# Ledger of designs, part 12: VH-VL binders against Calcium homeostasis endoplasmic reticulum protein (CHERP)

Target 1, 141 residues: Calcium homeostasis endoplasmic reticulum protein (CHERP), of Homo sapiens (Human) (q8iwx8r149to289)
Amino acid sequence: ETQLDMNEFDNLLQPIIDTCTKDAISAGKNWMFSNAKSPPHCELMAGHLRNRITADGAHFELRLHLIYLINDVLHHCQRKQARELLAALQKVVVPIYCTSFLAVEEDKQQKIARLLQLWEKNGYFDDSIIQQLQSPALGLG

## First folded at step 7 (VH-VL)

Design q33 (from q3 with heavy chain S100L; framework fv_patecibart)
Fold by ESMFold2-Fast, scan of step 7:
Structure q33 (fold): chain C 141 residues (1-141), chain A 122 residues (1-122), chain B 107 residues (1-107)
Amino acid sequence: as target 1 above (141 residues)
Amino acid sequence: QVTLKESGPTLVKPTQTLTLTCTFSGFSLSDYGVGVAWIRQPPGKALEWLAHIYWDDDKRYYPALKNRLTITKDTSKNQVVLTMTNMDPVDTATYYCAHLYGSGSYEYFDYWGQGTLVTVSS
Amino acid sequence: EIVLTQSPDFQSVTPKEKVTITCRASQSIGDYIHWYQQKPDQYPKLLIKYASQSFSGVPSRFSGSGSGTDFTLTINSLEAEDAATYYCHQSDSLPWTFGQGTKVEIK
């Protein structure tokens, strides 16, 4: 089957997009972990976040706030050794980060670049992924 | 480099209000994932968490003291202020502010101010 | 509120001996336990976060373990500079609470 209630997921994502409170991020994160039942389930959730963030109509705050959710999920994956969800996110982080970075001017790029600094410090990604994130234009090519 | 420093009166009379300011550098409360907490330690006793505030203005207080505590932030000044009403001699303690930071959990105190001793006496 | 009980309250230890400090929670808290070192007249310093993760710059002789209700901080080979009071802290639920502290002295 490999099906998830994406409407339920979007209902949790909307408060994150609109307000980005710690509680809203926590609710979204908890829903993702409750539904991380197999690699295909994890890939569906990660793919959905990629689709929302890289959409042509996505505004900066939507992109930024959902990347904040991803940051919280990455931290939890490493702490709890949730390898399947981490692997699913590793497959989509390059288009998510690079598209978001290239879509905005330098002032807003600094907010996104701070997340990359955290990801490097915490060791969430291997050197190949980090190199792509450090060179966003080449990462999308 | 993250640094924090507490400031405020070192002597307070019973029933007065205490106001402490935490001034920090090396981070901004306008950025995702940062927070500042207040913790106190009575002389020779254990640490007690009092309150914290996050970048999104989410505020949490120790329940038994909630009616006496107010925490606010001024992001432009890099300051967090704690106000505690109706001070009592049992509130005599060293008061610390501390940085809350991590990749997503923000549930530990990684950098601390030097602390300020507040004595409550007549 | 979650009560954290540390054991022992006090320990006098010869240099290079192994020190074990235990923190027991009144209910299950997963791995939401953090350990701090406080030397006399100084502010606390983070040693271990999430039961077992060493904080940056902390010597390798410090390690943490445990989950659920029972947690341990170990100093593999005590050095003179390790004389301090050690506190556990839980962040599972509000209010956040600390243990009563374990004082480690060099003999």
Scores: ipSAE 0.309, ipTM 0.771, lowest interface PAE 2.9, mean pLDDT 90

Design q40 (from q3 with heavy chain Y32F; framework fv_patecibart)
Fold by ESMFold2-Fast, scan of step 7:
Structure q40 (fold): chain C 141 residues (1-141), chain A 122 residues (1-122), chain B 107 residues (1-107)
Amino acid sequence: as target 1 above (141 residues)
Amino acid sequence: QVTLKESGPTLVKPTQTLTLTCTFSGFSLSDFGVGVAWIRQPPGKALEWLAHIYWDDDKRYYPALKNRLTITKDTSKNQVVLTMTNMDPVDTATYYCAHSYGSGSYEYFDYWGQGTLVTVSS
Amino acid sequence: EIVLTQSPDFQSVTPKEKVTITCRASQSIGDYIHWYQQKPDQYPKLLIKYASQSFSGVPSRFSGSGSGTDFTLTINSLEAEDAATYYCHQSDSLPWTFGQGTKVEIK
């Protein structure tokens, strides 16, 4: 079955958005891993994060904190070899990162850019994706 | 490149308070997933974790020593400070600060300072 | 607290031989075990994280394995520079704890 409790997911995301503690991120990540039952399940979770982060009304802290969750999930995927969840996130990372980067001024862009440096170092994405992340305006179209 | 260095007194008398400063470069304590820990090693003995401070302002202490320990950070100076009260000769050890990153528990120590030997004697 | 017991305490090994160090946890800790190398009068260096993941720049002769309560660090072909004390560390539950250490010397 390709249905997930998105209300339960949003209840876990809310503490991350509000306070971004290591315990809140760990809880969100663990929920995503436990629900990564098939590629469609992974795509539902990744798509939900993309929708929340790229929404026109999303404020910077919501975007940044959910990208922090994504970073932790990427690390967990590589550690546990969770290939389906990694693949789902690879499909949505460009709009997530580029929209967030372009929406803010230089000081806030630096916080987001630090994650790109880590993603490059850890090899989470292929060169094509990295190039799009390095050129956010081009990555969106 | 990540570097850390401990500084503070090398000799402390019993009952005095020890204050150690960790000065670092190559990362920020506001960076996601980052923490700085204090770990000590008495001469010829094993490593002992003492305290941890994280990007989200969370602080953790070794339970048996929690009433003696305070960890603080100054992110603008790239410093973490450990204070330990009522020093005893058994607290003689090399004290290290270390960078941490991880998922779930967030506690593998990938970069360490050189360590500073603190001797407690009268 | 979780107690980590290493075995052996001490091992004297001929160069090129295989070294095996074990770490046993007093309760299940998943894969939240990390291994450090400490050469005499130096600070510890991370070798292996999360039971089996090599840290950047660590020679391929070092590997880790295990899950639950029993963990192993292996040096497939000992080099002279590997003379050190090796420590396991668990990050499953507070407080974080280290094993007592295993000293490896060259014959």
Scores: ipSAE 0.312, ipTM 0.765, lowest interface PAE 3.4, mean pLDDT 90

Design q41 (framework fv_patecibart)
Fold by ESMFold2-Fast, scan of step 7:
Structure q41 (fold): chain C 141 residues (1-141), chain A 121 residues (1-121), chain B 107 residues (1-107)
Amino acid sequence: as target 1 above (141 residues)
Amino acid sequence: QVTLKESGPTLVKPTQTLTLTCTFSGFSLSDYGVGVAWIRQPPGKALEWLAHIYWDDDKRYYPALKNRLTITKDTSKNQVVLTMTNMDPVDTATYYCAHSYGSGSYYFDYWGQGTLVTVSS
Amino acid sequence: EIVLTQSPDFQSVTPKEKVTITCRASQSIGDYIHWYQQKPDQYPKLLIKYASQSFSGVPSRFSGSGSGTDFTLTINSLEAEDAATYYCHQSDSLPWTFGQGTKVEIK
């Protein structure tokens, strides 16, 4: 039976959503790694982030700031060879990125697109995922 | 392409204030995970970190020099400015600005060419 | 503050030989160590980040290893253009600190 304290997770996500400081992102990232106890635990955390970011009522800053958290987690996963959490995030990144990109106008799209440039530069995803991220409308179909 | 270049006076008298400007291109200091640091190197000596300004507007200073240092940004000009008060001959060094990336842990991936500042009467 | 001690301070090496530079931290810093190359009268260039990850465009002869307190930069076959001072840098905790440098020259 896989269980996580999602209220505790949301309490850490709220400062990221509201102000998005590097300290808040670090706290959220550290909590995720402390709770990355098995593949199902990683999938619960990744799924929760997908649900929060792709919700119909999510505002731009919520989407952007939580994607910043995801970027930090991806960086740490690659550096520390944390394969289970990386795999869980790879399964949800397409709907997260594509929904966020398509929901906003050009100037806000540029902020999201800069994250894709970092992900390409750092090699976080295979070519198949990158292709879907580069074509957001097709990525959602 | 990320580029940075330092500018400011090359000669400063003791007790005066030094102001150095870092002008950059190829990134924005509002970009997630980005920071700009000032690092100096006295002739023939090691690198010494002085100050850092981050994408979230946080500022950090080397503790022993904190009361002498101010780091600011001008987003419209793509510039970061370092001010150091009460200059002394021991502050003679090449001063670098550097692009950084990270979250709580930062590395310096692109550096300016450096500017030698000599402090003498 | 975290003190980084490099060894050796200086070495003179024949081309094609292996060069090993060590950096020891006064306390555990995980893998939050980065290595820079500074050629005479030039600015530093990043070689290795997070103990073992090569920076883009850096020749494959450069590699890094270590964790905790003991870290190593290796040049597996020294080229003439590798004559430089090498610095380690820790980003585990503020203030950021650098080692004293290791100067490598060609015989």
Scores: ipSAE 0.122, ipTM 0.705, lowest interface PAE 4.3, mean pLDDT 90

Design q42 (framework fv_patecibart)
Fold by ESMFold2-Fast, scan of step 7:
Structure q42 (fold): chain C 141 residues (1-141), chain A 123 residues (1-123), chain B 107 residues (1-107)
Amino acid sequence: as target 1 above (141 residues)
Amino acid sequence: QVTLKESGPTLVKPTQTLTLTCTFSGFSLSDYGVGVAWIRQPPGKALEWLAHIYWDDDKRYYPALKNRLTITKDTSKNQVVLTMTNMDPVDTATYYCAHSYYGSGSYEYFDYWGQGTLVTVSS
Amino acid sequence: EIVLTQSPDFQSVTPKEKVTITCRASQSIGDYIHWYQQKPDQYPKLLIKYASQSFSGVPSRFSGSGSGTDFTLTINSLEAEDAATYYCHQSDSLPWTFGQGTKVEIK
């Protein structure tokens, strides 16, 4: 069965959650690319990020900072043609984005909505995903 | 503290090749998300973006000048080099290098600039 | 390429008055607009990033607004040190482009 060291992953995510420095994000991103060995491996990493971000107890900074990690991973996937990791993230981005957007007031929603504008511009997702991201309440079901 | 400084010839003859070096401190071009741009300004005119190099050696050029421009980096020396071929009097300008950081969810703005170096193209 | 048109080209303003500079893009660019201040014989300095976010150390009298195609830089109460040429810059699409500049002088 496909398995990754999720304790090691969480140890890399914690500095991102706490401070969101370029070094912390770079370390997390590099770990994900080093472990993107097959589609199931990519899905485990993407699923773990979805679980952390959509948890009922997650605070805004945790959600925002991990979405920043996802944004940097998406950018790198497009530049390096990393199709399997991109596909895994495409499968989880709707619950990640929509849950985070709906959990906060307008001021904080602006920070998250800015990422959607960037994702639309860069063509990370097809039109059906973009439509769900543009309508967060409908995107969650 | 981030600092950048341009160096190179101040006078170039028509048809010659211009080589400019940007030497910087306070950041590394091996740092994730970091880039360096070259931007010029002809006397009394607006700013014009020319080229950009990223930490991962990805390179972008102004399309109309692409065949004349080459941007390279030497991470160990903290330097970025711009080469521009077939110089013409219309290329007379102050040339700047500038730091950019795309960040998490942000794309390129030029937060720190070199002092600029005036390059005159004349016979 | 995206063309940025600034207005006005030049204005002479009384100290303490409000200054408004407009930048219009030839197509929608979201909030990917940045503003720079350039004093005579000096390099440009970043004032506002992403239409409305102040850069570190920039006085609170500078603010930015707008989205899509129409953007504004406002100096709430002009000080003598604010005499400069102001440029907008878009990072929505390559090639990155700048406006033609707006020169602000104090009366």
Scores: ipSAE 0.017, ipTM 0.556, lowest interface PAE 5.7, mean pLDDT 88

Design q43 (from q3 with heavy chain Y101W E107D Y108A Y111I; framework fv_patecibart)
Fold by ESMFold2-Fast, scan of step 7:
Structure q43 (fold): chain C 141 residues (1-141), chain A 122 residues (1-122), chain B 107 residues (1-107)
Amino acid sequence: as target 1 above (141 residues)
Amino acid sequence: QVTLKESGPTLVKPTQTLTLTCTFSGFSLSDYGVGVAWIRQPPGKALEWLAHIYWDDDKRYYPALKNRLTITKDTSKNQVVLTMTNMDPVDTATYYCAHSWGSGSYDAFDIWGQGTLVTVSS
Amino acid sequence: EIVLTQSPDFQSVTPKEKVTITCRASQSIGDYIHWYQQKPDQYPKLLIKYASQSFSGVPSRFSGSGSGTDFTLTINSLEAEDAATYYCHQSDSLPWTFGQGTKVEIK
């Protein structure tokens, strides 16, 4: 059975949610890489982020800040060729991005859409995923 | 279009404090992942990173110079200010500010200011 | 601190020849290496980021490669406008550090 200390993970996520500093994001990212021991471990971490971000009643800053963490992790996955963690995040990015985008008005949507532009430029996702991210309502349907 | 420009005194006496201002346009220092760095280059020598300030007001300094350096931002004015105390002739250099955006912590310096030459002499 | 050593320090090269500049890191830095071009009396310009990604507007004759400790900047066919000093820069670990530079002159 795949086990991760999710309480420890949540303790690292809370400062990201509350203040979103570089140090907080770096600590969360480092914890994820230290625990990326196998595909099931990566899927547990990615699934936990999906659950937190897509939860009913999650506020905008929680969603945005955890997507900032995901962006840093994606960047590091590509640099280190961390295939398992990248693959786990690719499986959850559509509901994370689309739910967050559709939950807010245009000003806040622009902040989220900026990240999509970077993900496209950096080639983190295949064309199928990008198409779903570009059309959030279709991505959720 | 991103642009940056350095300003400040071009001549400084030994032991004085140097204050340089970087004024920029085309981005906001409140945008996630954005940072501004100060890099210097003594005449005929290599580039040397000095300090970095990020969108969240996180600050990083070159360790050997940390006690002499202060970096601050004024987001409303689109400015970053570097202060260096106790100037010495060896600090004579062209000082650059530069934009960075990676994905948080991984910064290439993609757009640079034109630089300002600071000479330290009595 | 991570030390970056460039080789060679200086090259005088005939137009249209291939130029190769190397940068060696004192420890593994993944692909967190960036290359800058500085023409005489001008500010540095980014050429290549993350070892191999061309920056916007950079001519296709410039390319980068490598990972870990050994990195290369290549100019496939040198043009007169390429006379400059080239610097590598690592962003793996603080403090950020630069190589000593490689000066490329046209024969």
Scores: ipSAE 0.081, ipTM 0.665, lowest interface PAE 3.9, mean pLDDT 89

Design q44 (from q3 with light chain D92S L94W W96Y; framework fv_patecibart)
Fold by ESMFold2-Fast, scan of step 7:
Structure q44 (fold): chain C 141 residues (1-141), chain A 122 residues (1-122), chain B 107 residues (1-107)
Amino acid sequence: as target 1 above (141 residues)
Amino acid sequence: QVTLKESGPTLVKPTQTLTLTCTFSGFSLSDYGVGVAWIRQPPGKALEWLAHIYWDDDKRYYPALKNRLTITKDTSKNQVVLTMTNMDPVDTATYYCAHSYGSGSYEYFDYWGQGTLVTVSS
Amino acid sequence: EIVLTQSPDFQSVTPKEKVTITCRASQSIGDYIHWYQQKPDQYPKLLIKYASQSFSGVPSRFSGSGSGTDFTLTINSLEAEDAATYYCHQSSSWPYTFGQGTKVEIK
C-alpha cells in the first residue's frame, strides 16, 4: 500500500554508480528527501539501498558510491531534523557497511573506514550501532 | 591534526604569472567530501573565493577570473597548486588555502593556512 | 552571483553585552551560510556552519540562526578575546561569496 517509483529512484542511482559526481549524489539525496513522506516510505528507500549494496553480485564501486549517497543523506537528515529517514537508514547501515567492508582488500577498506570516522564524529548513530560498525564480522552475525 | 601552509613568491611584477602551493597534512584529497579552496583578502578588505578542487577531481573557478586561474593537485605530495596569470596591482592580497568539507557540496571552510601576502608592484 | 550584506559594518561594545550581527543574501540560500571570526593579523576561523551548527571548540556564547535570506550571528556576553572582524559565507551556489565583514571592538 505504501508505494514509491523505484524505477525513478534507480534512474537517479545509476549516474551515482557510474560517475559519483557531487551533482549526481545531490540529485539522489534531494529525491530521497522529497519522497520521505512517512516511515514506510523511508524504509522502502533505505531497504532498496541495502538490497542494491548487499547483493552478491554488487561490485566495489557500486557499494562505495551508494554509501557516499547514504553519507550525504545522513548529513542532510541531521541538519534538517528528518528523523524518519534517519531512523530508516539506522536500521540498515550495519549490513550495508559491514558487507561492503568485508568484501574487499585493505586499500579499499580504508575508503569505507574514513566514512565511519566521519559518522562517529557527527553522531549519526548510537553506541550500539557504532560498535557493530567497528567490528564488521561480528556486526553481520 | 589538519594543517595547511601556503608558499610562493611575496613580490610579483605586473603581467607576470603567480604560482602558489598549498602543502597540507591530516587529510587526503581522495577522501569523500573533501576539497581545497584558494581564498584571497586584499589589505583591509573582505575575503574573496577564487578556486576549488575536490576529491572527485572537479574544479571550480570564480567566473570573472576563470581565464586567469588554474588549480591542480598532487595527491601523493599532499599539495594543491594555484596559478594566476597576468598579475595586476589590484591582485595584491593575502592568499589562503583552506580545507573544505561538505556532504557532496555546500562546503564550509574549517581549517585555513596562515596566509601568504603577495604584493604586485613594479 | 549571490551578494551577502552584513549589518552593522562596525560595533564598539562593552564586555558582557550581547552582540548581534546580521547577514542578508540577495536570494534564498536555505541554510548554506557559515560564519568566520578573523582576529587582527590572523587567518579566519570557523565559528558556525549551516546557519546554526557550532564548530568544534567554539565557545557556547556564539550562536547562529536564520534561513532563506536573513541570518544572524549572536555573541551572548561578549568577552575581550572576541574583538575581531566577523564574516558570513554562502555555499549555496558557485561562485561562493563572503559578506563585507563586521568589525567588533571592545570599549
Scores: ipSAE 0.275, ipTM 0.757, lowest interface PAE 3.4, mean pLDDT 90

Design q45 (from q3 with light chain D92Y L94W W96Y; framework fv_patecibart)
Fold by ESMFold2-Fast, scan of step 7:
Formats: structure tokens, sequence, C-alpha cells
Structure q45 (fold): chain C 141 residues (1-141), chain A 122 residues (1-122), chain B 107 residues (1-107)
């Protein structure tokens, strides 16, 4: 059975949530790549991020900072051609982005929307996913 | 398009403080993954990274020079300012500011200013 | 700090010949190496990012390869306009560092 140390993962995510430093993001990203051993491993990590970000009790900074981690991971996936981790993230990005966007007012939505601009420019997702990200309310329904 | 331009004094006396301003257009230093670095090059020598400021206001300095360097930003003016204290003739160099992108880490420098030569002499 | 050592320091090359420049890191840095071209009296320009990815507008004759500690910049067929000093740069760890440079001249 596919297993990952989720307590170790959460220990790396906490500094990202609290301060979102480049060092914290790098540590989280490196841990994810070290553990990206198979598609089920990648899906466990992506699913865990989705669960943390889409939780009803998640505050804006938690959501934003973990999406910053995801953005760094997507960038590295493209550089390394890491198809399994990219595919796992593609399966969860719609609920992650749309839930975060809809939970906040316009000023905070602009911060999240900048990431969508980067994802479109860098070609991380196909047109079907991009359409869902561009219409967050429809993406969740 | 992205443009950057350095400005400041071209002549500095030993022991004085140098203040350089980088004025830019075509990006916001509030955009995720964006930063601005200061890099210098003494005449005929290699490039030296000095300081970096990022979208989240994280600041990094070359360790041997950190007690002499301060980097700040003014988002409303699209400016980044570098201050270097106690200038010495060995600090004579062309000073560049450069745009960085790396999704918040592992940045490359894709656009550079023209550079400004700062000479330190009596 | 991570030290980057380039070789050769200087190379004089006939037009149309292949040029190879190497950059060796004092420790493993993954693929966090970037290459810049600096022509006389000009500012540096990005050629290759993340060891092997060409920056926009860069001629196809420029390519990069390597990972870990050993990296290579290749100019497949040297043009007169390629006379310049080439620098590698690591962004794996602060402080960011550059190699000492490789000067390429036309014969």
Amino acid sequence: as target 1 above (141 residues)
Amino acid sequence: QVTLKESGPTLVKPTQTLTLTCTFSGFSLSDYGVGVAWIRQPPGKALEWLAHIYWDDDKRYYPALKNRLTITKDTSKNQVVLTMTNMDPVDTATYYCAHSYGSGSYEYFDYWGQGTLVTVSS
Amino acid sequence: EIVLTQSPDFQSVTPKEKVTITCRASQSIGDYIHWYQQKPDQYPKLLIKYASQSFSGVPSRFSGSGSGTDFTLTINSLEAEDAATYYCHQSYSWPYTFGQGTKVEIK
C-alpha cells in the first residue's frame, strides 16, 4: 500500500502557512519531489494539499501560501518533465483555486488571479482546466 | 516590455555612503515570484551578486557585505534603492539592477539595466 | 558559498566552429544554473535558464546541458556577433554566485 509521512509533510507546510519564506517553500517543494516515487504517491501529496486548502476553516493566508507552494512545484515539474506529479496537481487545481478565489473579497482575489495569469502564460494546464479556473463558480458546480 | 534603469552618483569619496536607485517599468514587485537584484562588476572582473528584494519584501544580502548594505522598495514609484556604507576604492564597479523570476525561488536574471559606473577615489 | 569554476578562461575560435564552455559547481546544485552573454561595454543578457531551457529570442545555436555539478554551454556554429564573455550563475543557494567568466574571441 502506498504510504507517505503526512505528519512530516504538515511540519514542512506549517512554516509556509505562517511566513511563506523562500526557504520554507523550497523545503516543501524538495520534500514533495523526494517523495514523488509513483502516481499514487503524487496523488496522496496533491490530495493532502487540496484537503488543507479547501477546508471550511482555512484562512486566506493558508490558502494563498500553499497555492504559492503549488506554483513552485508546477514550475519545477515543467523544468524536470515530472509528468506524474504534474498530472496529480492537474486533478486538484480546480477545487483548490476556485474555493480560494470565491472565499475572499476583490482585493484578495487579485492576488490569486495573478497566479492564473502565470499558469496560462507557462502552459501548465489544458484549455479545459483554464476555462474552469477562469469561471470559479462554474468550476465548483 | 520590461525596462530597468540605474541612477545615482558616479563619483564617491572613500568612507562616504553610496545610494543607487533602480527605476523600472513593465512589471510590479507585488507580482508573485518577482524580485529585483543588485549586481556589480569591477572593471575587467566577474559579476558579483550584492542584494535582492522580493515580492514578499524578503531581503537577501551578500554575507561579507551585509553590514554595509540596505535594499528597500517603493512600490508606488516603481523603484528599488540600494544603500552601501563606508565606500572604498575596491568598490569601484559598474552597478546593475536586474529583474528576477523563479516562482519565488531559484531565480534567473532575465532583464538588466544598462549599468552605472561608480568610481571611488579621493 | 558555492564556487563556480569555468573552463576555459579564454578561447579564440574560427567562425562556424563549435564552442564548448564548462561550469563546475563546488557542490551539487541540481539544474539551478543559468548562462549569460556579455558583449564588450554592454550589460549581460540571459541565454539559458535552468541548465537547458533557452530564453526567448536566443538563437538556436546556443544550448545548455548538465545537472548536479557539471554544466556545459554549447555554441554549435560560432558567429562573429558571439564574441563575448560568458558567465554561469547558480541560484540554488544564497549567496548567489557567478563563475569567473569565459572570454570567446573570433580568430
Scores: ipSAE 0.025, ipTM 0.625, lowest interface PAE 4.8, mean pLDDT 89

